# Ledger of designs, part 7: VHH binders against Gluconolactonase (gnl)

Target 1, 316 residues: Gluconolactonase (gnl), of Zymomonas mobilis subsp. mobilis (q01578)
Amino acid sequence: NGSTIGKITKFSPRLDAILDVSTPIEVIASDIQWSEGPVWVKNGNFLLFSDPPANIMRKWTPDAGVSIFLKPSGHAEPIPAGQFREPGSNGMKVGPDGKIWVADSGTRAIMKVDPVTRQRSVVVDNYKGKRFNSPNDLFFSKSGAVYFTDPPYGLTNLDESDIKEMNYNGVFRLSPDGRLDLIEAGLSRPNGLALSPDETKLYVSNSDRASPNIWVYSLDSNGLPTSRTLLRNFRKEYFDQGLAGLPDGMNIDKQGNLFASAPGGIYIFAPDGECLGLISGNPGQPLSNCCFGEKGQTLFISASHNVVRVRTKTFG

## First folded at step 4 (VHH; framework vhh_8emy_2)

Design t18 (from g37b with D103P)
Fold by ESMFold2-Fast, scan of step 4:
Structure t18 (fold): chain B 316 residues (1-316), chain A 123 residues (1-123)
Amino acid sequence: as target 1 above (316 residues)
Amino acid sequence: QVQLQESGGGLVQPGSSLRLSCAASGFTFSSYWMHWVRQAPGKGPEWVSSISYSGSSTNYATSVKGRFSISRDNPSKTLYLQMNSLRPEDSAVYYCARESGYPWEGSYYFDYRGQGTQVTVSS
């Protein structure tokens, strides 16, 4: 089992179909500099998670605990002095090819990694000849298109970085045929993202304290956005309540319930937008991202210096 | 009130060693990653080193790796930075910092820092 942290808060009786408020939040990994981008690899039955500041990707199994999977995980060593705040890998998903697709802050690219050989290759590293800032998270459509965010968090001085080539922080869609579309350039800090199960909606977090929003984009049949609406603004939680974190990573279950990082922890939203509950960690420590794993009823959460797991009634 | 008290700075010659200390109070010290951050005159804050809850994981800025060593004593609530082979470019105010709740917004993962201790490396 292990030690537990935090608590689950119920806002709606609709939470009861998703998880029990008494469910323990179990610590499975600790002493991580900054945990991020957990992904479950079904073919090997293991969890991978990133530590972007440390430039390490770690692996976890219940039997063996934590080990190093890739070091370096992102930028090749030695890291150029003064250019990178987060040289490592960040968000990850298993692609339709069975490879681990990586939002790689230090390489400034979407990479893919063979889970058996650990061989790496570049998928895409630029848009119209300009290098990405530092890709942060990604999400696959059923057709194999990948959506990803490109905030400046990997770069020292963020928007003021002397190596930043783009005048915006983008959200992109890469089609299976290789077509790359810039689908949103107006967000200050695009971060986590997720598609609804029917793929009519794309959720995108903006991790800016001045605009701490989760947006919902309506998608056309080609997977391109036609409009957006605000799911939630977290200014009150951040400034008035002093809760830790900003809108960050997210994931979605098979019923369309959104599990989204925001000030205070992982918020659970029904497909209609109602907020059902909150999973909180240690006081003052953000819960930054999550993924479903094991037999689909385990939610893994990157919890600052820890990785935790929560058993759910839903399947991811 | 959360309080961090740095000490051990001073004026030393190049090649010298110093050991900085940070005494923590007002919070559960063993529940937080701790950091050393420095700020030289006219420059922004620069992260120097970090240490995990138990002390089993440590990280260093490239400029200090192999010369500096971070450690902690949880029972005494004290953080240390052993600084060897000091160079003029190490001259700065050194701050003990508790981990940031907003590391992607904070310069180097601090949500509270102490008053600092001045290190000057010159003849």
Scores: ipSAE 0.013, ipTM 0.328, lowest interface PAE 7.7, mean pLDDT 90

Design t19 (from g37b with D103H)
Fold by ESMFold2-Fast, scan of step 4:
Structure t19 (fold): chain B 316 residues (1-316), chain A 123 residues (1-123)
Amino acid sequence: as target 1 above (316 residues)
Amino acid sequence: QVQLQESGGGLVQPGSSLRLSCAASGFTFSSYWMHWVRQAPGKGPEWVSSISYSGSSTNYATSVKGRFSISRDNPSKTLYLQMNSLRPEDSAVYYCARESGYHWEGSYYFDYRGQGTQVTVSS
């Protein structure tokens, strides 16, 4: 492409080991309705990303640019009138089986997609007989357990949706043996999540403007939360500074640095919780999610109508 | 000095077609996503369709998908909505809208709308 947007802001000299403030933020995709859930497929050397309102999953390579990977990406067409806001796929991760695991907002399920055949299968679509709201993002443990969030964003009227079966918006853990645990039911808008590399901590974003928080849960040896603390509250950034976005997607590097979407862009937090820097798009442009790809040092970011890449000094 | 001017509405029978136009001025038209929004009497605004900067990406509300087609001509700074197989429930004032706010929680924010063009589908 050759076009760049935004800027990188340094809050701490500790950022210098991760990213230079002069690094360009390169536009690699444009004309997306709402970019989300980028995932790098290492075995194929390509990026996948979701466009949930458009019900499309797109593929990008440096050589070929953007193409359609799945259409529809989530809910089968025709989409029932008045029931869905975001019928498409959302957050994605490559699972231990090499399949693309998808938080599928429109199908209201965690799905698997074969990256070669593009065949889909349902992993889980309910908890104790009640259908999920609209799964949004997911993250794998090294043992193959998957954590995922279930906010109502895919559903028309959100919490007031006439097809919503749960009276909460949950955070779940699915074990490789099929055990499904509801690990948090008290968040208003659980969204992005990530595990620390040692798996002692689970980070969870709450994308509610009334409570725009990133939480840190302490995990026991079974991967279940025992307590939580607040990493950061973004009310000042959202209301006082008027910055675009809310706590949304996130990812983590091998050193435990957290790259988290929040008002103003992607914030970089050290493992001790210090905020080191900020990657911003153009004024008014939310940066909703990110993943590492290529040779492990490239950060891909979903940026509203764009997908961008930033070359870092760290490894994902 | 942004201006959006809709035209092409009218009274038609069910099953008919209409093409709406929106003439844009006062801004770099090719740098903005553009939308069609409609409002029926006694109802709130309903988003109908969107189109990307280049026209390569288009999106439609479920109620109009397969019947309506959005397009744009950047050199002439004009947005179009081709409406086929019109139904009585399509009766509304149709507005051309420029996107200012990005998608958040599945919503759009528009900084400018035209005055609208009335579409009435009646036997």
Scores: ipSAE 0.012, ipTM 0.370, lowest interface PAE 9.0, mean pLDDT 91

Design t2 (from g37b with D103F W104R)
Fold by ESMFold2-Fast, scan of step 4:
Structure t2 (fold): chain B 316 residues (1-316), chain A 123 residues (1-123)
Amino acid sequence: as target 1 above (316 residues)
Amino acid sequence: QVQLQESGGGLVQPGSSLRLSCAASGFTFSSYWMHWVRQAPGKGPEWVSSISYSGSSTNYATSVKGRFSISRDNPSKTLYLQMNSLRPEDSAVYYCARESGYFREGSYYFDYRGQGTQVTVSS
């Protein structure tokens, strides 16, 4: 919308192959309660993004700007009083079927949405008979398996919610044949996740200020984790530097560079784990998630009350 | 000095209407999202409503949606809350709050709040 915010900080000359520090961070949408889960719909040439506390999913095109795509985006109106903090849709990805797959905080399910008809259907809403907390983000394997996180952020009082059925906050893998595996139950606030291009690694953010970590899980040939290592702990950035945000959404380019939300903005990590740079927004306002779109080189970022775009030299 | 001063509270009967005002000074009012937060005796604070910089985006707690309306007048640096069809459970001290950020494990972070205005809805 003609304005720019923030700055790009270079930590390594290796950033130069990905992004120029002079690249403008362009505001394309404003006046959003909390922007989240941007996804580019290639077959339609538009961006969708969630506003989970507002229960709205919005659409953006360069020529028409912002419009409402789904309202409500998640839980049906009226919302039950005192049960939901974030009744809307959250993270989204285009699935192998061309449908928009949604981590739906308010319906407490993984949902599918037809990008043309806007018809919705439930993919999965429970594990072994217990309803999910509030699914937050998801990521597809090349085989069509979907990994997703289930923190309590959609529920009033979080872990102490009266409607929470699980005594953990899980990371799950849904196979194309319908098999659902709980792959991690020990994280306090699992949030964003991404697969490496060779699918040997799963990155998972933990958005807990007491343990603000990005983890890397090693995957076996069945896509199941065998071990994990710490990519980075952001406690110093959050507490000592007072930077806004916690480890949240993420995405990955075709070369395996990770673009991850953490205190201060979107951090760019090379496949070897070196931190190359940082995209920052307005002071005090987190950058929560990102996706690649347009011709594959444009990075869209959910930036608190805004959505921004950054033109990169890499492909998502 | 940042100042937020609420007014317009009072004692009213169920079904009545009230309009709360918040006068802001000491900062560029048009550069901040503004909120109304309420607190009933013995309860924690409850977020009620928010409004964007321009006033084009507004949000409401489910408990007040359809009954309350938030608005702002940037030239006069004033925030409003129109409260219709008031219920006994709306009784609380209402605070005007300036947004500093969104806190994921709680409500919005507010760096400044006013002293509050008491609303009592009783027969």
Scores: ipSAE 0.015, ipTM 0.459, lowest interface PAE 6.3, mean pLDDT 91

Design t20 (from g37b with E105Q)
Fold by ESMFold2-Fast, scan of step 4:
Structure t20 (fold): chain B 316 residues (1-316), chain A 123 residues (1-123)
Amino acid sequence: as target 1 above (316 residues)
Amino acid sequence: QVQLQESGGGLVQPGSSLRLSCAASGFTFSSYWMHWVRQAPGKGPEWVSSISYSGSSTNYATSVKGRFSISRDNPSKTLYLQMNSLRPEDSAVYYCARESGYDWQGSYYFDYRGQGTQVTVSS
């Protein structure tokens, strides 16, 4: 009655409070060039997801299935020849203003979109006069500050891009008052990020095969990093086991369990750092990002050419 | 392939001047901050100087500030280090390096450096 992919692997009995191993991974969308950045919009009860190389943002509801929400989703047509690898939208979150905040790879900015009118506006497109590379993902604090990553993935030739203005790939924090802080410039490929529910920790993925890490930053009372520790290195999973994907998107539930894309699928980490389980696609299929939606317990996962749904016991 | 090739080193007396050059190839030189790093025998590498994409911003280690000047010529893809009032403690292999980033603690990271050019300051 519906197609399923992959499997769920249990590493710890602590997984049983979050997810049953027998839960189906249900395909809800197919024939996407590269699915990314799913976000659930509570005002309207629908899922949005990005297709960055196709420059399309799609909408899904259980009643109507998949439709186009924005085309183009990022860079305006025509796309300049030879400058963009991913001209579209990427990671998304609903902001405190009820608008969809978008890490817009092709516009090289954090954008916001009205979910009703579909009107767009620029939030921020530069740091100290230098244009961003290609923002990839973002995460809100309870106070309305937004953390975001700026790897070169949207640009043709990546770090060697002729239009790249920054000589680093940054992690930034934008305060509600408009203050923009560069909080990390030493990562080669910063990608997904998430705040712990108490906001004492910021998780950041590095999607470089040479350094396939998920980092944990300790934050001070101003939301700025004071130290970092390694959550996990995925070199063995990528090179020795040949598993698909690299550390990419992530999300967090209300109990502080981290759901993080890495080689092999979506890994589930407890707040203490223990790895509890793994949601995998079919062999060779990367799972790139995730979000909670519906009544808060459904995990949506971007899974290469598919978007899938997994019903959990936890709330996002 | 990225390649950096230094030249201009040599043996000089204290108080002398030298100009080091670094020829870059295999990448868009004008898109990177460039650095000079040195390493003396039996010691770890020491950062010396940095220069921005256009050359409008330069930084120096306190040990060389006021004596050394970094510059670049983007059309010829060449980085320079003008070293004045050389001291015996400046004796080292000098490397040019391409910046890959810096961390929130202010440390520079490099993805490529050349083979180096030897500077010896001795009587």
Scores: ipSAE 0.000, ipTM 0.112, lowest interface PAE 19.8, mean pLDDT 90

Design t21 (from g37b with E105D G106S)
Fold by ESMFold2-Fast, scan of step 4:
Structure t21 (fold): chain B 316 residues (1-316), chain A 123 residues (1-123)
Amino acid sequence: as target 1 above (316 residues)
Amino acid sequence: QVQLQESGGGLVQPGSSLRLSCAASGFTFSSYWMHWVRQAPGKGPEWVSSISYSGSSTNYATSVKGRFSISRDNPSKTLYLQMNSLRPEDSAVYYCARESGYDWDSSYYFDYRGQGTQVTVSS
């Protein structure tokens, strides 16, 4: 559309191999209640993104702009009164089967959507007989295992929800053979996650203002966590600097650089943990998630009421 | 100078309708999401409704959905709240607010709000 917002801040000269500070942050979509979970669909060359509070999934192409892809995107209408804060779809990834895999707040499940027919099917909706809270984001391993988070954000009253069945907010791993493992139950608000390219590390965001952390889990050969270390605590950015957002969605490029939502925007971390730079949007408006698309170098970012794109020097 | 001025409140009986207006000045009105927030005596602020830049997206608290409708007129820089089927529990001071941010627990942050307009629903 030609409008730009925000700025890119360099913290390290190592940023120069990834992104120029003069790169425009282009607005490609607007008028969204809360943009989330962007995913690029290579077969068809389009972007999908969620609007979880609005219960809509939208599609964008350069030629046609924004259109509705699914409405409702999550819970069927009418939405039960007082039960859902976010009845729609949230995080999304293209699976090894070419389907859109969806962390679906309103159906409280991991769903699959056919990108051509728009038909939906449930992948998994419970752990040991208890319904998930509201799945939020997901990430695939090369073997086809999917990691996903299950915070209470879709549910009215969050942890105090009348329909919440689990006493925790989990991080799960679903194997290609259908085995479901609970791999972390101790986080208050697990949100975004990503695997390192060598799959030795799993990054997980905790979007709790009391513990606004990005964690790094070491994985064994079976893809299960053995230990964790803190990548960064964002308490200073949130409380002392008053920056908008909390640790949320993330993605990784082929070199292992992490692009992670946190207070102030999308932070760029090198594989060694050094923070290289920050992509910021409109003041007071969080950047919640991101994905790579187009020919692999374009970063799409969900930016509150907007979706933006930034052309990088790296490949996702 | 940023200013928001609400009007249209009053004393009405249950089942009645009211239309609130908010006149905005001192900023590019069409570039901001706008909200209605209310506060009843002895209670904290409750978010009521929001509207996007163009008016194409609107959102409502579950307590008012189906009864209230938010709209805007960008040329006149005015925000509206049409309130139908009013109930005693809708009694509150209603504030027009300019959005500055959003929190993960559904808390909106506002950098400016008006003085408010009192709505009293009583027999």
Scores: ipSAE 0.080, ipTM 0.539, lowest interface PAE 5.8, mean pLDDT 92

Design t22 (from g37b with E105Y)
Fold by ESMFold2-Fast, scan of step 4:
Structure t22 (fold): chain B 316 residues (1-316), chain A 123 residues (1-123)
Amino acid sequence: as target 1 above (316 residues)
Amino acid sequence: QVQLQESGGGLVQPGSSLRLSCAASGFTFSSYWMHWVRQAPGKGPEWVSSISYSGSSTNYATSVKGRFSISRDNPSKTLYLQMNSLRPEDSAVYYCARESGYDWYGSYYFDYRGQGTQVTVSS
């Protein structure tokens, strides 16, 4: 509150319709171990955000500041020795049922949380009898299908984890009727994802240092991918420029502008793929994920030990 | 300029308690997450515990959770580790570490570590 971090960099005059470079990046929460998966809950006018290594989900309001919403947020305590690196909740979205849908790293499931009672239930925890690795992020279609990523980050020793049941790190689509499709098995570290407003495209980040990519998948009428193209490779930003972060969380506004975590901060891409600008933290500070809230124009960003707020001219 | 100095180690029996201290100087202590890391002979470093700027958030390795408690006193620039119900497998050199980063692979990065304090748990 009152403190600011970082800066906004303009790459294209097209940014001016979305964000002013002079807009402050305001710190609204501090003292978080690793902030992740912010989601705005309209029916209570509050922000929720995850702290996956701490196994805590926190709540923020302008009037009351930060409080604990769920502890534990993911895996029940005590945590089994040597099995989990990130036992908590991660990415979150409000579902069509008004519940908080959670990519739950420690429970290894997509979970559903009642925002009033705080009661939890499992939506899905396996594919064809094999437990998920550690779901990381999710995104809803207008029809209520949910897309989610399943990298190994929650598990000790990642791909070499003794409890890992799948030989891949998947991207999945769960239909409202309960049909679960594995839509991509070839990514090393699938992480954030978002649908274009017309739902013809699915954006997926890969947070692997060796292949730090944001991919764009073309979707058929059933919401299934038919092809992919590279939106951007961030190897130069990560290795040559030494910028903090890897392709991580993302969100999209109603005009189709993509707000995507990558080395250096939150990059803003137009629907045609042009990079318009960058929201950066302080030197060495990763910006890992974002969501729209506060009547739709405020962008909340998880920024390592902080959560920050940026006032935009666009609507999410 | 940055200095971290651990103390409080020693030789104790299994089931005993020890309190480790780390005195920090040369930086704004209250602006950094702090960690305890240990290293047993012939093994690599093992992360033990972390604490946030204010001390409101703490985390523990599963091997020590429920037995160890991390705390800090920002005015005196001191980090603590209360170690209860000590086991022979807790024997290690314990290091105070200043956090420089965290990555998507769940690894903490440290820019400064102290000289360490030896803890030996033996019958």
Scores: ipSAE 0.013, ipTM 0.401, lowest interface PAE 8.0, mean pLDDT 91

Design t23 (from g37b with E105K)
Fold by ESMFold2-Fast, scan of step 4:
Structure t23 (fold): chain B 316 residues (1-316), chain A 123 residues (1-123)
Amino acid sequence: as target 1 above (316 residues)
Amino acid sequence: QVQLQESGGGLVQPGSSLRLSCAASGFTFSSYWMHWVRQAPGKGPEWVSSISYSGSSTNYATSVKGRFSISRDNPSKTLYLQMNSLRPEDSAVYYCARESGYDWKGSYYFDYRGQGTQVTVSS
């Protein structure tokens, strides 16, 4: 209630159709260890967001503020010592069934949660008999297929984890009929992802400081990648400018503008790849993920210890 | 305001054990993840171990896994590192560090660290 942080920087006049630089960045939640994976639940008019290290999923409404929705949000207590860095839920989306679909770092699965009863069930926890590393984020196609990333971030020692079964960090596509495809195995730290509105492109973040990239994959009619191009490398922003964060979560509006976490905040890219602007939070604190909510024009952003809200001129 | 004070270092023989302590003051200790970081002469800093708010989640560098144990006592605002089966390559200044941000879990940000305590493993 009432405090603002950060600033909006305009790189192109094309930003003016999406967001005014004078728009306040409003703090709606604070004192969170690490905010992640915000999702707006239209049928209840509330925001859910994850705190993966704390193993908590929180709920926010304008009237009631913040409350606990699930504790634990991911791995059941007690957490096995030395095996997990993030036992909690992470990225979330409302599925075509009205359930909350969760990239569950600690359970090492895609889960779904009933937003009313809070009952949870496993969707998928393995590929060809090998357990996932720690699913991080997910995105639905209009047909109900779900794309998700599986970096090692939930696991102690990452790639060197004693419980890691896969020798890669994958990007997967789960079809509505249950068919699971591994669509990318060559990224070091796949993280956030989003589909273009026409579903011809899949955006994927790589949150590796050695290769801090956002990639664009061209998709065929079956939703499978045929090629990729680099949208942007953030090495300069991270190392030369010392900006906080790495390519992480993202979302997309109905016009195809990409809102992507990277060093310095949430970058706004037009469908042609031009960078239009940047939403920044507190100095030294990353903005990790975002979603559209309320009546479709409000952008919610997970901002380290805070969750913030920005009123846009576009629709998600 | 914020202070971290390490103690418990010293000169020991290979195979020995040491327990390092870090006394915290000026902040709500139980609200922060805490870390141990070490730096050997002529080398850059190496992350050693981390511990969650309650101590239910702990992480270790592969070089120390199975030999070192991190713990905390929130009422006394103290962080510990139990070091067993010490090797000459463990010789370093050991720093207690407060996590300022938890970024993509492979990247830790520290806003405060102590003055360090010297551990020398020789002979």
Scores: ipSAE 0.000, ipTM 0.206, lowest interface PAE 11.1, mean pLDDT 90

Design t24 (from g37b with E105L)
Fold by ESMFold2-Fast, scan of step 4:
Structure t24 (fold): chain B 316 residues (1-316), chain A 123 residues (1-123)
Amino acid sequence: as target 1 above (316 residues)
Amino acid sequence: QVQLQESGGGLVQPGSSLRLSCAASGFTFSSYWMHWVRQAPGKGPEWVSSISYSGSSTNYATSVKGRFSISRDNPSKTLYLQMNSLRPEDSAVYYCARESGYDWLGSYYFDYRGQGTQVTVSS
């Protein structure tokens, strides 16, 4: 028998089209220091996931279980003493070139990894001559533009890091032609992000306990933000209910339902902003990120020391 | 009822080795990450080492890395800490601790710890 954790909570009958509350949350990987950035690689039918503090990227298949894909996954060994909290890879997406695009915390760059040869190359490591803090997550537009976040989480002492070059924590857009735009500099802890299927909206998490928010940015025809609105503030869940985690990673299905990490687990929001349900893990352990995989209906979730799988009725 | 019982401490000279043990009872030991935490006289608790459910992943504080080795035996419900090349700075009460939660900003939370075992490194 397979091990299961947590529970699914229904807030709206609209959840029934997406997920049954009796669906098991299956543990598929354990013994991870901090699981993050799961990505499904369709050409090969396998899951990759990051362990940023351990500097390891692992691979999972249903037939073979867990193996090491990259070690080190981010910063080369030996790691400079006192400079990195998370030297490894973090968020990942398969790019239009079929390569694994990596928000690489320790290299402080957006990287590409060839899924066959495992060779790495730098995509971008600076904005106007200043090194990124520690890129955390990324999301592709249909045109091949990539949006990514740059919080200080990879660096020892965060904002007070002695190697931090930028005086902000940014959200960036890299165009297919190589143009890099800073699209938001006012968030304290930008983390996960996702585009709506019609690409009119960009969702961005802020993982600061003082402002534990998920924001929705309206995008113009060039993919640049024109305004933002608050999707939800999680102060009550974090402080009053004592739930584990802060707004972190996210992903979106083909119907525009948002699956977003926040205190208590993965929250499911309809395109209109209604909260439909919650996938919870072990008490005291955050669920940090998620991706769709297998034949598009399986949701994989990074769940602290574990990676779990939930079979949904929707397609990612 | 959850119980953790440490043993193996003592008075040793610098450069010596000690092996600490922690006997666990009252819970499914193999389902928890386990930690060693120490507290020196007049100081706050310092995290020393952690071990995953199966023992395949281990982590160490910079101050003990390369000198200490954490291990576990799930059938006997026992956690170990092998301490080599002991220094006066290692003198502390050593506690076995069960992980209850994880702040992803790098802090571990514990719901149970044992009574501790005293390690004194002195000439």
Scores: ipSAE 0.412, ipTM 0.746, lowest interface PAE 3.0, mean pLDDT 93

